# VH-VL binders against q0atu2, part 374

Target 1, 119 residues: q0atu2
Amino acid sequence: MLDKKARIRTSREYRNVFEKGKRLSGRFLIIYYVENALDNNRFGFITNKKIGMAVIRNRIKRQLRAIVREYQGQVKNKHDIVLVARAGIGKSSFEGMEKDYIAIMKKAGLFARNANKID
Below, E stands for the ipSAE of ESMFold2; O stands for the ipSAE of OpenDDE; V2 stands for 0.75 times the mean of E and O plus 0.25 times the DockQ between their complexes.

## First folded at step 17 (VH-VL)

Design vh5 (framework fv_recibokibart; at its last look DockQ between E and O 0.84; V2 from the best seeds 0.87)
Fold by ESMFold2-Fast, scan of step 17:
Structure vh5 (fold): chain C 119 residues (1-119), chain A 121 residues (1-121), chain B 108 residues (1-108)
Amino acid sequence: as target 1 above (119 residues)
Amino acid sequence: QVQLVQSGAEVKKPGASVKVSCKASGYTFTDYYMHWAKQAPGQGLEWIGEINPDWGDDNYNQKFQGRVTMTRDTSISTAYMELSRLRSDDTAVYYCARAKYYWHFSAFDIWGQGTLVTVSS
Amino acid sequence: QIVLTQSPGTLSLSPGERATLSCRASQSVSSKYLYWYQQKPGQAPRLWIYDASSRATGIPDRFSGSGSGTDFTLTISRLEPEDFATYYCQQYESSPYTFGQGTKLEIK
């Protein structure tokens, strides 16, 4: 999954994001995010029992890891970001989760600007 | 009721390893970080480290880094602390304790009963 | 790391008296990250005060916590026999999450 440096590892860092961060809700995901004093982004994840049985939670966890990893190069640097899975995420498709993630990150202003196309 | 129940006392020789367990019941295991603390005979408390039971992310006090490993098994709501290369000053009671880390936050509000580890030749 | 220093190390008093226990931090600690625990011999610690001044569930109102920055205090207004124990302060401001060395409250 994500490199150790790209993960929120301590309980205190999770608490910081929830206490100081901004919140943005999507269809299947909520993000909490705050600027950090590091030179990289860190991601944390909250998946709770209300999502469903172990099989469903395991699938959601695998898919969230894949989505975050796939788009990590697009994320504006120096942020701690916690993804909270909403109860309805268990009924989503991979594509649905991915679209929700992209939409929420864009709305939060966390996706970096693409280079100008001068072609 | 919410409980953390630890494994029984251990007697080990210097250089051995010990693995202490902490079984949670009465709450959602993955909603709380699990912490471990050491208390040598007649001494105060020393924080060893923490683990996210859902995702497995761990973090250790540098004093124990390289000798301690924390793991968990979510299927049986059990956390583990393994301490290697034991020496006499590792003789202590080891405690697990939970802490809520998102939304409603808590200090170490529930503790295990402690596990005495004795290191002697 | 943040070092917590408790004073006195031992406090000898009689039931009915007022106890004042000090906890001083080597760096500023936000009140919301300072906690007090009570521990009796042979038992695990028990959360007593959270957020520097809030009593945990079931803790009698004779106990009060106060302080900010680097100076924190636990006060017991009128000691009961069951209050004689060791009290630890703890900070959650930054890892490693450290404890003070403890103040042992003993019967005079």
Scores: ipSAE 0.837, ipTM 0.907, lowest interface PAE 0.6, mean pLDDT 91
Fold by ESMFold2, look of step 18:
Structure vh5 (fold): chain C 119 residues (1-119), chain A 121 residues (1-121), chain B 108 residues (1-108)
Amino acid sequence: as target 1 above (119 residues)
Amino acid sequence: QVQLVQSGAEVKKPGASVKVSCKASGYTFTDYYMHWAKQAPGQGLEWIGEINPDWGDDNYNQKFQGRVTMTRDTSISTAYMELSRLRSDDTAVYYCARAKYYWHFSAFDIWGQGTLVTVSS
Amino acid sequence: QIVLTQSPGTLSLSPGERATLSCRASQSVSSKYLYWYQQKPGQAPRLWIYDASSRATGIPDRFSGSGSGTDFTLTISRLEPEDFATYYCQQYESSPYTFGQGTKLEIK
């Protein structure tokens, strides 16, 4: 469970990330990210209706929260990061989604220098 | 057509709670934060708070913190605002309004018709 | 929080006249986060101007918004009977997303 401090809670904060942030696409995810003025990271999620039926959408939401929570300690601080689930994510495995997250976060330079290599 | 339809007027005693609903239609409910505002009789608008329609994250005006709870049910595209420990100065019309928060942004471009809550002894 | 102060509180004018409504912010607000709403008695507010100067869909060109920083203005070049209402500014720069107290534009 991602605590309240590590969540993007307000609409204005979401708008800031889309307005000012950089965009990178992976196989299952798109991330938008921007530096913030805090001492911590904040994560937001967009899981639109096109992903699939409610059961699938709820599974994806649980898995995204779990992945972000697992790796949050490796993320370079002071960033607001929004994860956008792509249409094909509904057919992904947890491991596939996890690998995609790691790859895209590394490509964005968001993992700290000591982050473990995952391949 | 895009619209927000709110529940009907309520009459409450001091100390009670009220839960106002706001049903969205004609658009993708999860694309827009739902906001709530208060307007006391003859007075201006006061922002109460907002809720992320999909993930449920909320953010409240400090003035209402501890007495307001915002929720939603995505399956019926409906947002709710509950105000507890009602006082006479909570008598007001309560509005819901949407604001797009990604891809293209908007102000509060669609408002509900308002719900009159009257708090009297 | 950012406080928005509107002036005048009430503006009494006749159709055909020019109206100028002011909104002053207690701290700087980016123009893209300053909005105006119109409200008539018994009705919900309606979005009128967004991004300080852009008219919402269907809003007549006699309405214009201007300003930046802490001072914003809504101008109606030639009042029509339908324009008599209360106008609110709102900032969306930071939470809480406050409104001004309103300017009531009433027919003389």
Scores: ipSAE 0.851, ipTM 0.927, lowest interface PAE 0.6, mean pLDDT 92
Fold by OpenDDE, look of step 18:
Structure vh5 (fold): chain C 119 residues (1-119), chain A 121 residues (1-121), chain B 108 residues (1-108)
Amino acid sequence: as target 1 above (119 residues)
Amino acid sequence: QVQLVQSGAEVKKPGASVKVSCKASGYTFTDYYMHWAKQAPGQGLEWIGEINPDWGDDNYNQKFQGRVTMTRDTSISTAYMELSRLRSDDTAVYYCARAKYYWHFSAFDIWGQGTLVTVSS
Amino acid sequence: QIVLTQSPGTLSLSPGERATLSCRASQSVSSKYLYWYQQKPGQAPRLWIYDASSRATGIPDRFSGSGSGTDFTLTISRLEPEDFATYYCQQYESSPYTFGQGTKLEIK
């Protein structure tokens, strides 16, 4: 799991991202992102019931955390980023989800153009 | 109907722990942060902390840090607040209340009925 | 933390009168994060005003909220017997989400 310092934890922090952040939609994810006043990035997640049953939601949560953690070092600093899972994500593969994440993050300018998977 | 139903009154001795439950119904449990507030007899409201029912992330008032633990069971839409090392000034009515954290205003729009916790020797 | 100071502590009025309750913040609070609650003895608080000036569902139009920055006001244009209660303001600007100490509106 992401370190506590790397997570959006409070309701007010989520509200700030939704209120002031920019929105970009991918195939499986929507991201809201805004610059923060910290030296690190924080990630939040929204996984509502429309994405599937509890088993599916739990899987998606694990996968999203894994993806975010894997690419954490390649994300430009000083951002709060909320990932909103879209309805179709429950039927996606991990690779598909990862690809969508990378694409949307690049489009947002949060990844370098040459960002690659960390082995 | 949307409602929060809390567990019954508790009587505890100093040094003991108390765990209050708050069961949500009529809405999607994970779409709202669950907050807890304390109200000592004849006193005002004091915010204790909040928990994200979906991910379990919690945030506590520093005043209660180290003695309060908030948890949830999503399978039964129930939030819990445990307060340990109880002392006499912990005697109060404890409330749970929901607050939307996305796509809506953040006020405490629904409250539980309150749980009286009495700490006495 | 943001400290909310309400005044007066107790307000004694008669039905039909106008009531003005103040809530002052130690630092600026966005209107969208200032709330008012009503509480009667033996009952849980009830959301009354949200976003500083919006009435919650079922709240009579004799209630109005106003203000910005550090000064907020709850006004009751013409008091009804059921309006006598304690009113709390709350800020959601930053954690901890503090309450004012309350204003008790009692019958004169």
Scores: ipSAE 0.903, ipTM 0.953, lowest interface PAE 0.5, mean pLDDT 95
ESMFold2 (binder alone), look of step 18: mean pLDDT 93; pTM 0.948

Design vh50 (framework fv_recibokibart)
Fold by ESMFold2-Fast, scan of step 17:
Structure vh50 (fold): chain C 119 residues (1-119), chain A 121 residues (1-121), chain B 108 residues (1-108)
Amino acid sequence: as target 1 above (119 residues)
Amino acid sequence: QVQLVQSGAEVKKPGASVKVSCKASGYTFTDYYMHWAKQAPGQGLEWIGEINPDWGDDNYNQKFQGRVTMTRDTSISTAYMELSRLRSDDTAVYYCARAKYYWGFSAFDIWGQGTLVTVSS
Amino acid sequence: QIVLTQSPGTLSLSPGERATLSCRASQSVSSRYLYWYQQKPGQAPRLWIYDASSRATGIPDRFSGSGSGTDFTLTISRLEPEDFATYYCQQYESSPYTFGQGTKLEIK
């Protein structure tokens, strides 16, 4: 589980990410992200009923937490990041979600291990 | 059609706990944070805290930290606020109110009818 | 925490008069995060103005909100009997989301 410090907990912080953040869409996930004034990253999640029935949504929620936790050490500090599950995520495999997460985080330049060449 | 319906009035002794419910209908429960506020007799409104009904993340006003717990049950679209170690100054009407935090931000646009909690010996 | 101070605490006026209610914040509040609520005795608060100046659904044209930064105003151009109530401002700029102490509008 992500520590409480690594979670977006307030409605106002979600609004900040959606209002001021950058957006990047993947196959199953959309991320909204903005730099924060903290020493650490914070993650928020949006899942909605368009994903499918409760059993599917609960599976997706478990898998998203596991993926974000596994790769949290690779994410550049200091960001607030909200993951929005797209409707099609209900049909994905764990591997598919993981690959999509890695791809979008790399495209956003948010992985610390990626040395993006600045043009 | 959109409404928040709260549980009925409670009378408690000092030191007891009270758990107030707020049942949502007419909208997607998980799309709105649920907030709780307090109003002592003849006084103004005071914000207690908020909960993300989808993921369970919560945040409390420091004045109530350690005595308040917010939870929800998504299967019945109901939010709960539990206040422990009750004191006489906890006598108040407690309100739940919703606020949309993404895809169309809204203020506290819908409120419950209020629950009177009386703390007396 | 952001403190909201409303003035006056009580405003005594007659129907037909104009009412001006003030809300002052201890720190800057974006207008999009300032709200006004009307509350009558025995009732829950009702959203009245959002984004400092936008009327909620069904609220009469005689109500207007204005202001930015630290100073916000609710104006009622021509009081009707049903307008006598307590009005609260509220900020959603930062947690804890605070309310002003209220202005009670009463019949003179």
Scores: ipSAE 0.803, ipTM 0.895, lowest interface PAE 0.7, mean pLDDT 90

Design vh51 (framework fv_recibokibart)
Fold by ESMFold2-Fast, scan of step 17:
Structure vh51 (fold): chain C 119 residues (1-119), chain A 121 residues (1-121), chain B 108 residues (1-108)
Amino acid sequence: as target 1 above (119 residues)
Amino acid sequence: QVQLVQSGAEVKKPGASVKVSCKASGYTFTDYYMHWAKQAPGQGLEWIGEINPDWGDDNYNQKFQGRVTMTRDTSISTAYMELSRLRSDDTAVYYCARAKYYWGFSAFDIWGQGTLVTVSS
Amino acid sequence: QIVLTQSPGTLSLSPGERATLSCRASQSVSSKYLYWYQQKPGQAPRLWIYEASSRATGIPDRFSGSGSGTDFTLTISRLEPEDFATYYCQQYESSPYTFGQGTKLEIK
């Protein structure tokens, strides 16, 4: 589970990410992201009823937390990032969702630079 | 019709705890943060805190930090505010209010009717 | 925290007159995050003006909001009897989301 410092906790912080952030769409996920003035990254999540029944939504919520936690060490510091689940995510596999997350984070340039490349 | 309906008035002794409920209807409960505000007799409004009803993330005004806890139950579209270690200056009307935080942001556009909490020996 | 100071605390006027209510912030607040609420005795507050200048649904045209930075104003061009109430400004710029102390508009 992400600790409290790594989560977007206030409504105003969500609004900031949506108003000032860049948007990038994947197959199952959309991310909105902005650089913050803190020492750490913060993650927020948007899921809605279009995803499916409570059982499906609860599964998606568990899987999103697990994916973000797994890869948090690879994310460039000082970003507020909101993950928005698309309606089709309810039909995805864990592996499909994970691949989508990795692809969009790489395309956004949010993963840390390769340590062996000093360009 | 969008509405927030709060639990009824409470009378408590100093040192007790009170838990006020706020039941939402007519909208998607998880699309709006739920906020709570205090209004002491003859006084203005004071913001207590907020909770994300989908994920449970909460944030409190430092004045109430340590004595207030906000929770929710998404299965019944109900938010709760619990205030502990009550003292006489906690006597007030407590309001819940919603605010949309994505896709068409809103201020506190819908409020509950208020719950009077009286703390008296 | 951002402190909102409203003036005057009480405004005594007659129906037909113009009312001007002030809200001053201790630091800059984006107009997008400045709101006004009306409250009558025994009732919950009602959203009246959002984003400094936009009237909420059903609010009469005689009400207007203006201002930016640290200075905001609610104006009622021609008071009606039902307008006598307490008005609160509120900022959503930063947590804690504070309210002003209120301006009570009362009949002379």
Scores: ipSAE 0.800, ipTM 0.892, lowest interface PAE 0.7, mean pLDDT 90

Design vh52 (framework fv_recibokibart)
Fold by ESMFold2-Fast, scan of step 17:
Structure vh52 (fold): chain C 119 residues (1-119), chain A 121 residues (1-121), chain B 108 residues (1-108)
Amino acid sequence: as target 1 above (119 residues)
Amino acid sequence: QVQLVQSGAEVKKPGASVKVSCKASGYTFTDYYMHWAKQAPGQGLEWIGEINPDWGDDNYNQKFQGRVTMTRDTSISTAYMELSRLRSDDTAVYYCARAKYYWGFSAFDIWGQGTLVTVSS
Amino acid sequence: QIVLTQSPGTLSLSPGERATLSCRASQSVSSKYLYWYQQKPGQAPRLWIYGASSRATGIPDRFSGSGSGTDFTLTISRLEPEDFATYYCQQYESSPYTFGQGTKLEIK
């Protein structure tokens, strides 16, 4: 899992992202994002029961954590970012989810470097 | 009907630990943060901390940091607050309360009935 | 942390009178993150006002909230017997989310 420093932990911080943030939708993911006053990025996640059974939701949660962690070094510093899983994500492959994440982050202008899994 | 139902009253000796439960029903458990608050006899409310029931992220009032732990079990829609190394001034009613953390208003709109914890010899 | 100070600590009035309860914050609080709760002895608190001025579902229109910045007020235009209780303000501007010490509204 991401370091505690890299996670949105409080309900108020989630509210800040939803209230003040920009929104961008992909195929399987929606992101909400806002600049923060810190020297690092923080990630939050929202999954819902419409994704599927517990086994499917747990798989999606593991895969989302892995994807965000893998690409954390490419994300422009000083952002709070919340990933919202869309209902259709339960039918996605790991590769499909990863591709959607990269595409949406690039479209949002949040990737500081090309998406080649560099630090 | 949306409800939060807490475990029953407890009597503990100083130095013991207590674990209070809060069972949610009538709504999607993971859509609301669960908060805990303390109310000593004849006193006001004091916020203890919060937990994200979906992902498990927690955050505590510094006053309780190191003695309080919040957890949840999503399979039974139940949140827990454990307070360790109990002192006499931990005697209080403890409340759980939900708050939506995305869209809409986020006030503590539904509260548990409270759990009296008495710490005495 | 943001400290909320309520005044008066106790307000003794009779049914039919107007009540004005104050909540002052040590730092600015966005109105949307200022809430009021009513609590009666032996009961859990109930959300009464959210966003400084919006009544929660089922709350009578004799209750009104107002204020911004550091000064907030809960007003009851004409007290009824069931209104005698303790009222707490709370801020959700920043963690730790704090409550005021409460104003106890009691029968004179």
Scores: ipSAE 0.784, ipTM 0.889, lowest interface PAE 0.7, mean pLDDT 90

Design vh53 (framework fv_recibokibart)
Fold by ESMFold2-Fast, scan of step 17:
Structure vh53 (fold): chain C 119 residues (1-119), chain A 121 residues (1-121), chain B 108 residues (1-108)
Amino acid sequence: as target 1 above (119 residues)
Amino acid sequence: QVQLVQSGAEVKKPGASVKVSCKASGYTFTDYYMHWAKQAPGQGLEWIGEINPDWGDDNYNQKFQGRVTMTRDTSISTAYMELSRLRSDDTAVYYCARAKYYWGFSAFDIWGQGTLVTVSS
Amino acid sequence: QIVLTQSPGTLSLSPGERATLSCRASQSVSSKYLYWYQQKPGQAPRLWIYDASNRATGIPDRFSGSGSGTDFTLTISRLEPEDFATYYCQQYESSPYTFGQGTKLEIK
């Protein structure tokens, strides 16, 4: 689970990311992202019923939170990032979503250089 | 077709809690933030807070923070606002209203009919 | 928080006249985050103008919104009987999303 401070909580901040942010599409995810003026990163999420039944959507939501949390330390500081789940995500595996997330974050330049380093 | 239907009027004693419901129909419940506003007799509108019905992220006006909790039940497309430790000056009509927060943004385009909450001894 | 001040508090006019309603913000508000609502007694507010100048669906063209920065205006070119109501401006620039105190438009 992400700490509340690491989440986009207001509708206004979501709108800011969509209005001013850059867009990059992956296989299962689209990200919109913009630099913020805070000391931390904030993540938001958009899913919809086109993904599938409630059981599938709830699984996707849990897995997206887990993936974002796992790689939180690799993300360059001071960004608001919104993940939009594509319709096909309902048929993906956890590993498939994770790989897609890593690929799009790296392509966007949002992962810190030398992501393998702990420090 | 698109509508928000709120629960009926409530009369409460000071110190009690009240929970108002707002049932959405005619649109995808999780695509719009749900907001709540207060309108005391003879006063204008005052924003209380908002909740993302899909993910549960919430945000409150600090004037009400600590006394207000917003929740939702996606299985029945219903949002809730609970106000605790009621005072006489909480007597008001409470409204829910939806707002789209991404592409195609709108602010408070559909409102519930309002719920009168009366706090008296 | 951003305070919105509306003036006049009450505007008494006759059908056929022009109405001008003001909304002033305590700090700058982007026009894309300024909204107007109409409310009649016993009813919920209704979205009237969005993004400072765009009419919501079904709103007559006699209504126009304008302004930027801290000074916004709602104008009704020729009042009809159905236009008498209270009008509220609202900002979405920053939380808490505040409303003005309202301008009551009443028949003389």
Scores: ipSAE 0.800, ipTM 0.894, lowest interface PAE 0.7, mean pLDDT 90

Design vh54 (framework fv_recibokibart)
Fold by ESMFold2-Fast, scan of step 17:
Structure vh54 (fold): chain C 119 residues (1-119), chain A 121 residues (1-121), chain B 108 residues (1-108)
Amino acid sequence: as target 1 above (119 residues)
Amino acid sequence: QVQLVQSGAEVKKPGASVKVSCKASGYTFTDYYMHWAKQAPGQGLEWIGEINPDWGDDNYNQKFQGRVTMTRDTSISTAYMELSRLRSDDTAVYYCARAKYYWGFSAFDIWGQGTLVTVSS
Amino acid sequence: QIVLTQSPGTLSLSPGERATLSCRASQSVSSKYLYWYQQKPGQAPRLWIYDASYRATGIPDRFSGSGSGTDFTLTISRLEPEDFATYYCQQYESSPYTFGQGTKLEIK
């Protein structure tokens, strides 16, 4: 669970990230990201029905929240970030999804130096 | 084909709560935010708030904060707006309206027919 | 919050005449976040113009939207009887998403 202040809550804020943000695609995830004028990061998520049946989509949603929450402290401050689940994410493992998230966040330059929350 | 159908008119006493429903059909319910707006008799439109139907994130106009709650049930493609501690100036037609929040963005392009809520003693 | 002021409040015109409706914002609104709606008595609002200048599906080409920054205009080149209604502008630049008070177009 992310605290409400760490979530993108409004439709306008989603639209801002998609219109002004940079895009980076991984194997299972795409991120769109833009700097914000706040003192904290905010995360949004897009999961569509192409991912699979309700059971699969609910699993993916739960796992994405857990991954983002786990690495929240490593993300460079002052960003709005939207994670878009690709259709193929339904076949991913938790570990595969986690590794993809870390890889794309590092490639985007969004992880602070020493952001290695993998033990 | 694409429709938003709202529940019927309500008459409530001051201090009561009202819950209005908005059932979506003809599109993917979770692809569009659901918004709610108020229109008092003979007056213009006032935005109340919005909800992300996929993830449940909601946001409200500060004027209604603390008295309004928006929820949804994805299994039946239905959004709800509950307004509590009703006052006489809550008498109005309440509308739901959809807006696409990712690629293929839309304004409030489809609206429900409106639900008249009358608050009287 | 962004306040939208529409003028005039009421326009009394006859079919065949031109109508010009103004919407002024208290602070800058990107054109892509300005919309116009038409509402007839007893009906829900209907999206009419999006992104300040694009007609929604099915809207006749006698309607045109224009403007940027703080000043936006809806123009009807030659009024038809079915055009008499109330028109609202709306901004989606920032929450709360506000509407103007409306311009009522009434038949003379």
Scores: ipSAE 0.795, ipTM 0.893, lowest interface PAE 0.7, mean pLDDT 91

Design vh55 (framework fv_recibokibart)
Fold by ESMFold2-Fast, scan of step 17:
Structure vh55 (fold): chain C 119 residues (1-119), chain A 121 residues (1-121), chain B 108 residues (1-108)
Amino acid sequence: as target 1 above (119 residues)
Amino acid sequence: QVQLVQSGAEVKKPGASVKVSCKASGYTFTDYYMHWAKQAPGQGLEWIGEINPDWGDDNYNQKFQGRVTMTRDTSISTAYMELSRLRSDDTAVYYCARAKYYWGFSAFDIWGQGTLVTVSS
Amino acid sequence: QIVLTQSPGTLSLSPGERATLSCRASQSVSSKYLYWYQQKPGQAPRLWIYDASSRATGIPDRFSGSGSGTDFTLTISRLEPEDFATYYCQQWESSPYTFGQGTKLEIK
């Protein structure tokens, strides 16, 4: 899925993204993002109980990982990005979640296809 | 209310492993990183490592890397720390503590009561 | 690794006196990542001060934290009997997250 190096692993790294990062909200997702000093992107995820029961949360977690992995090649390198699932995400379809992710990443200027290939 | 309750004292022989549990109640288990710290008799505190209880990502102090493993079971809101190949200088009280890792303040605001692990030759 | 050095190691005072406890870092620590804990024998540490200067819930106003960069201070303006304990500073600026060795506040 996402290799260890592509994940935000420590509490301090999450805190850095929330404190220094920019925020953009979509319909089902919020992203916080900041440039890092590394050669690669790192992703973190936050889901909470407001999303729904464990079965729903586990589905959302699986689908978010799949979406992020599928589009990781389009993301401009050298960013730490945290995806926060909004409460309403539990009622979304996979396609709706994917569409929201693409829209929010484009609005953030984080998709690098053709015009700004980095990785 | 909000509390962390740890498993009871353990006496182990050198070379054995010990697994300490920390059961959370009164809050959303996945909203706080769980940390572990060591306190040798008459000494100060030493941070061992942390685990993201929602996603399972873990990170360890290099001094314990290779001998410590942190896990959790979200269904019972319990975190675990396993320390292997025990030595006499692993004799200590081990604490779990939670810390908020997204907006807010980060601090070990709630601690477990501690688990005494004695490694006796 | 950021090393936190606390001084004095032991501070012997009487109730009613002012206590000043020092915590020095080997490199700069943002105030928002500097914390103080109180620990009594046989008990777990308890959060006392966060963000270098903010009192945790329930902590009396005789306690104050200050400092920035590499030098931080915990001050107790007028000691009460229940204040005699060991105090630890802790940084969350970088991993591994470290504690000072502690200052033991004891009755003389």
Scores: ipSAE 0.780, ipTM 0.887, lowest interface PAE 0.8, mean pLDDT 90

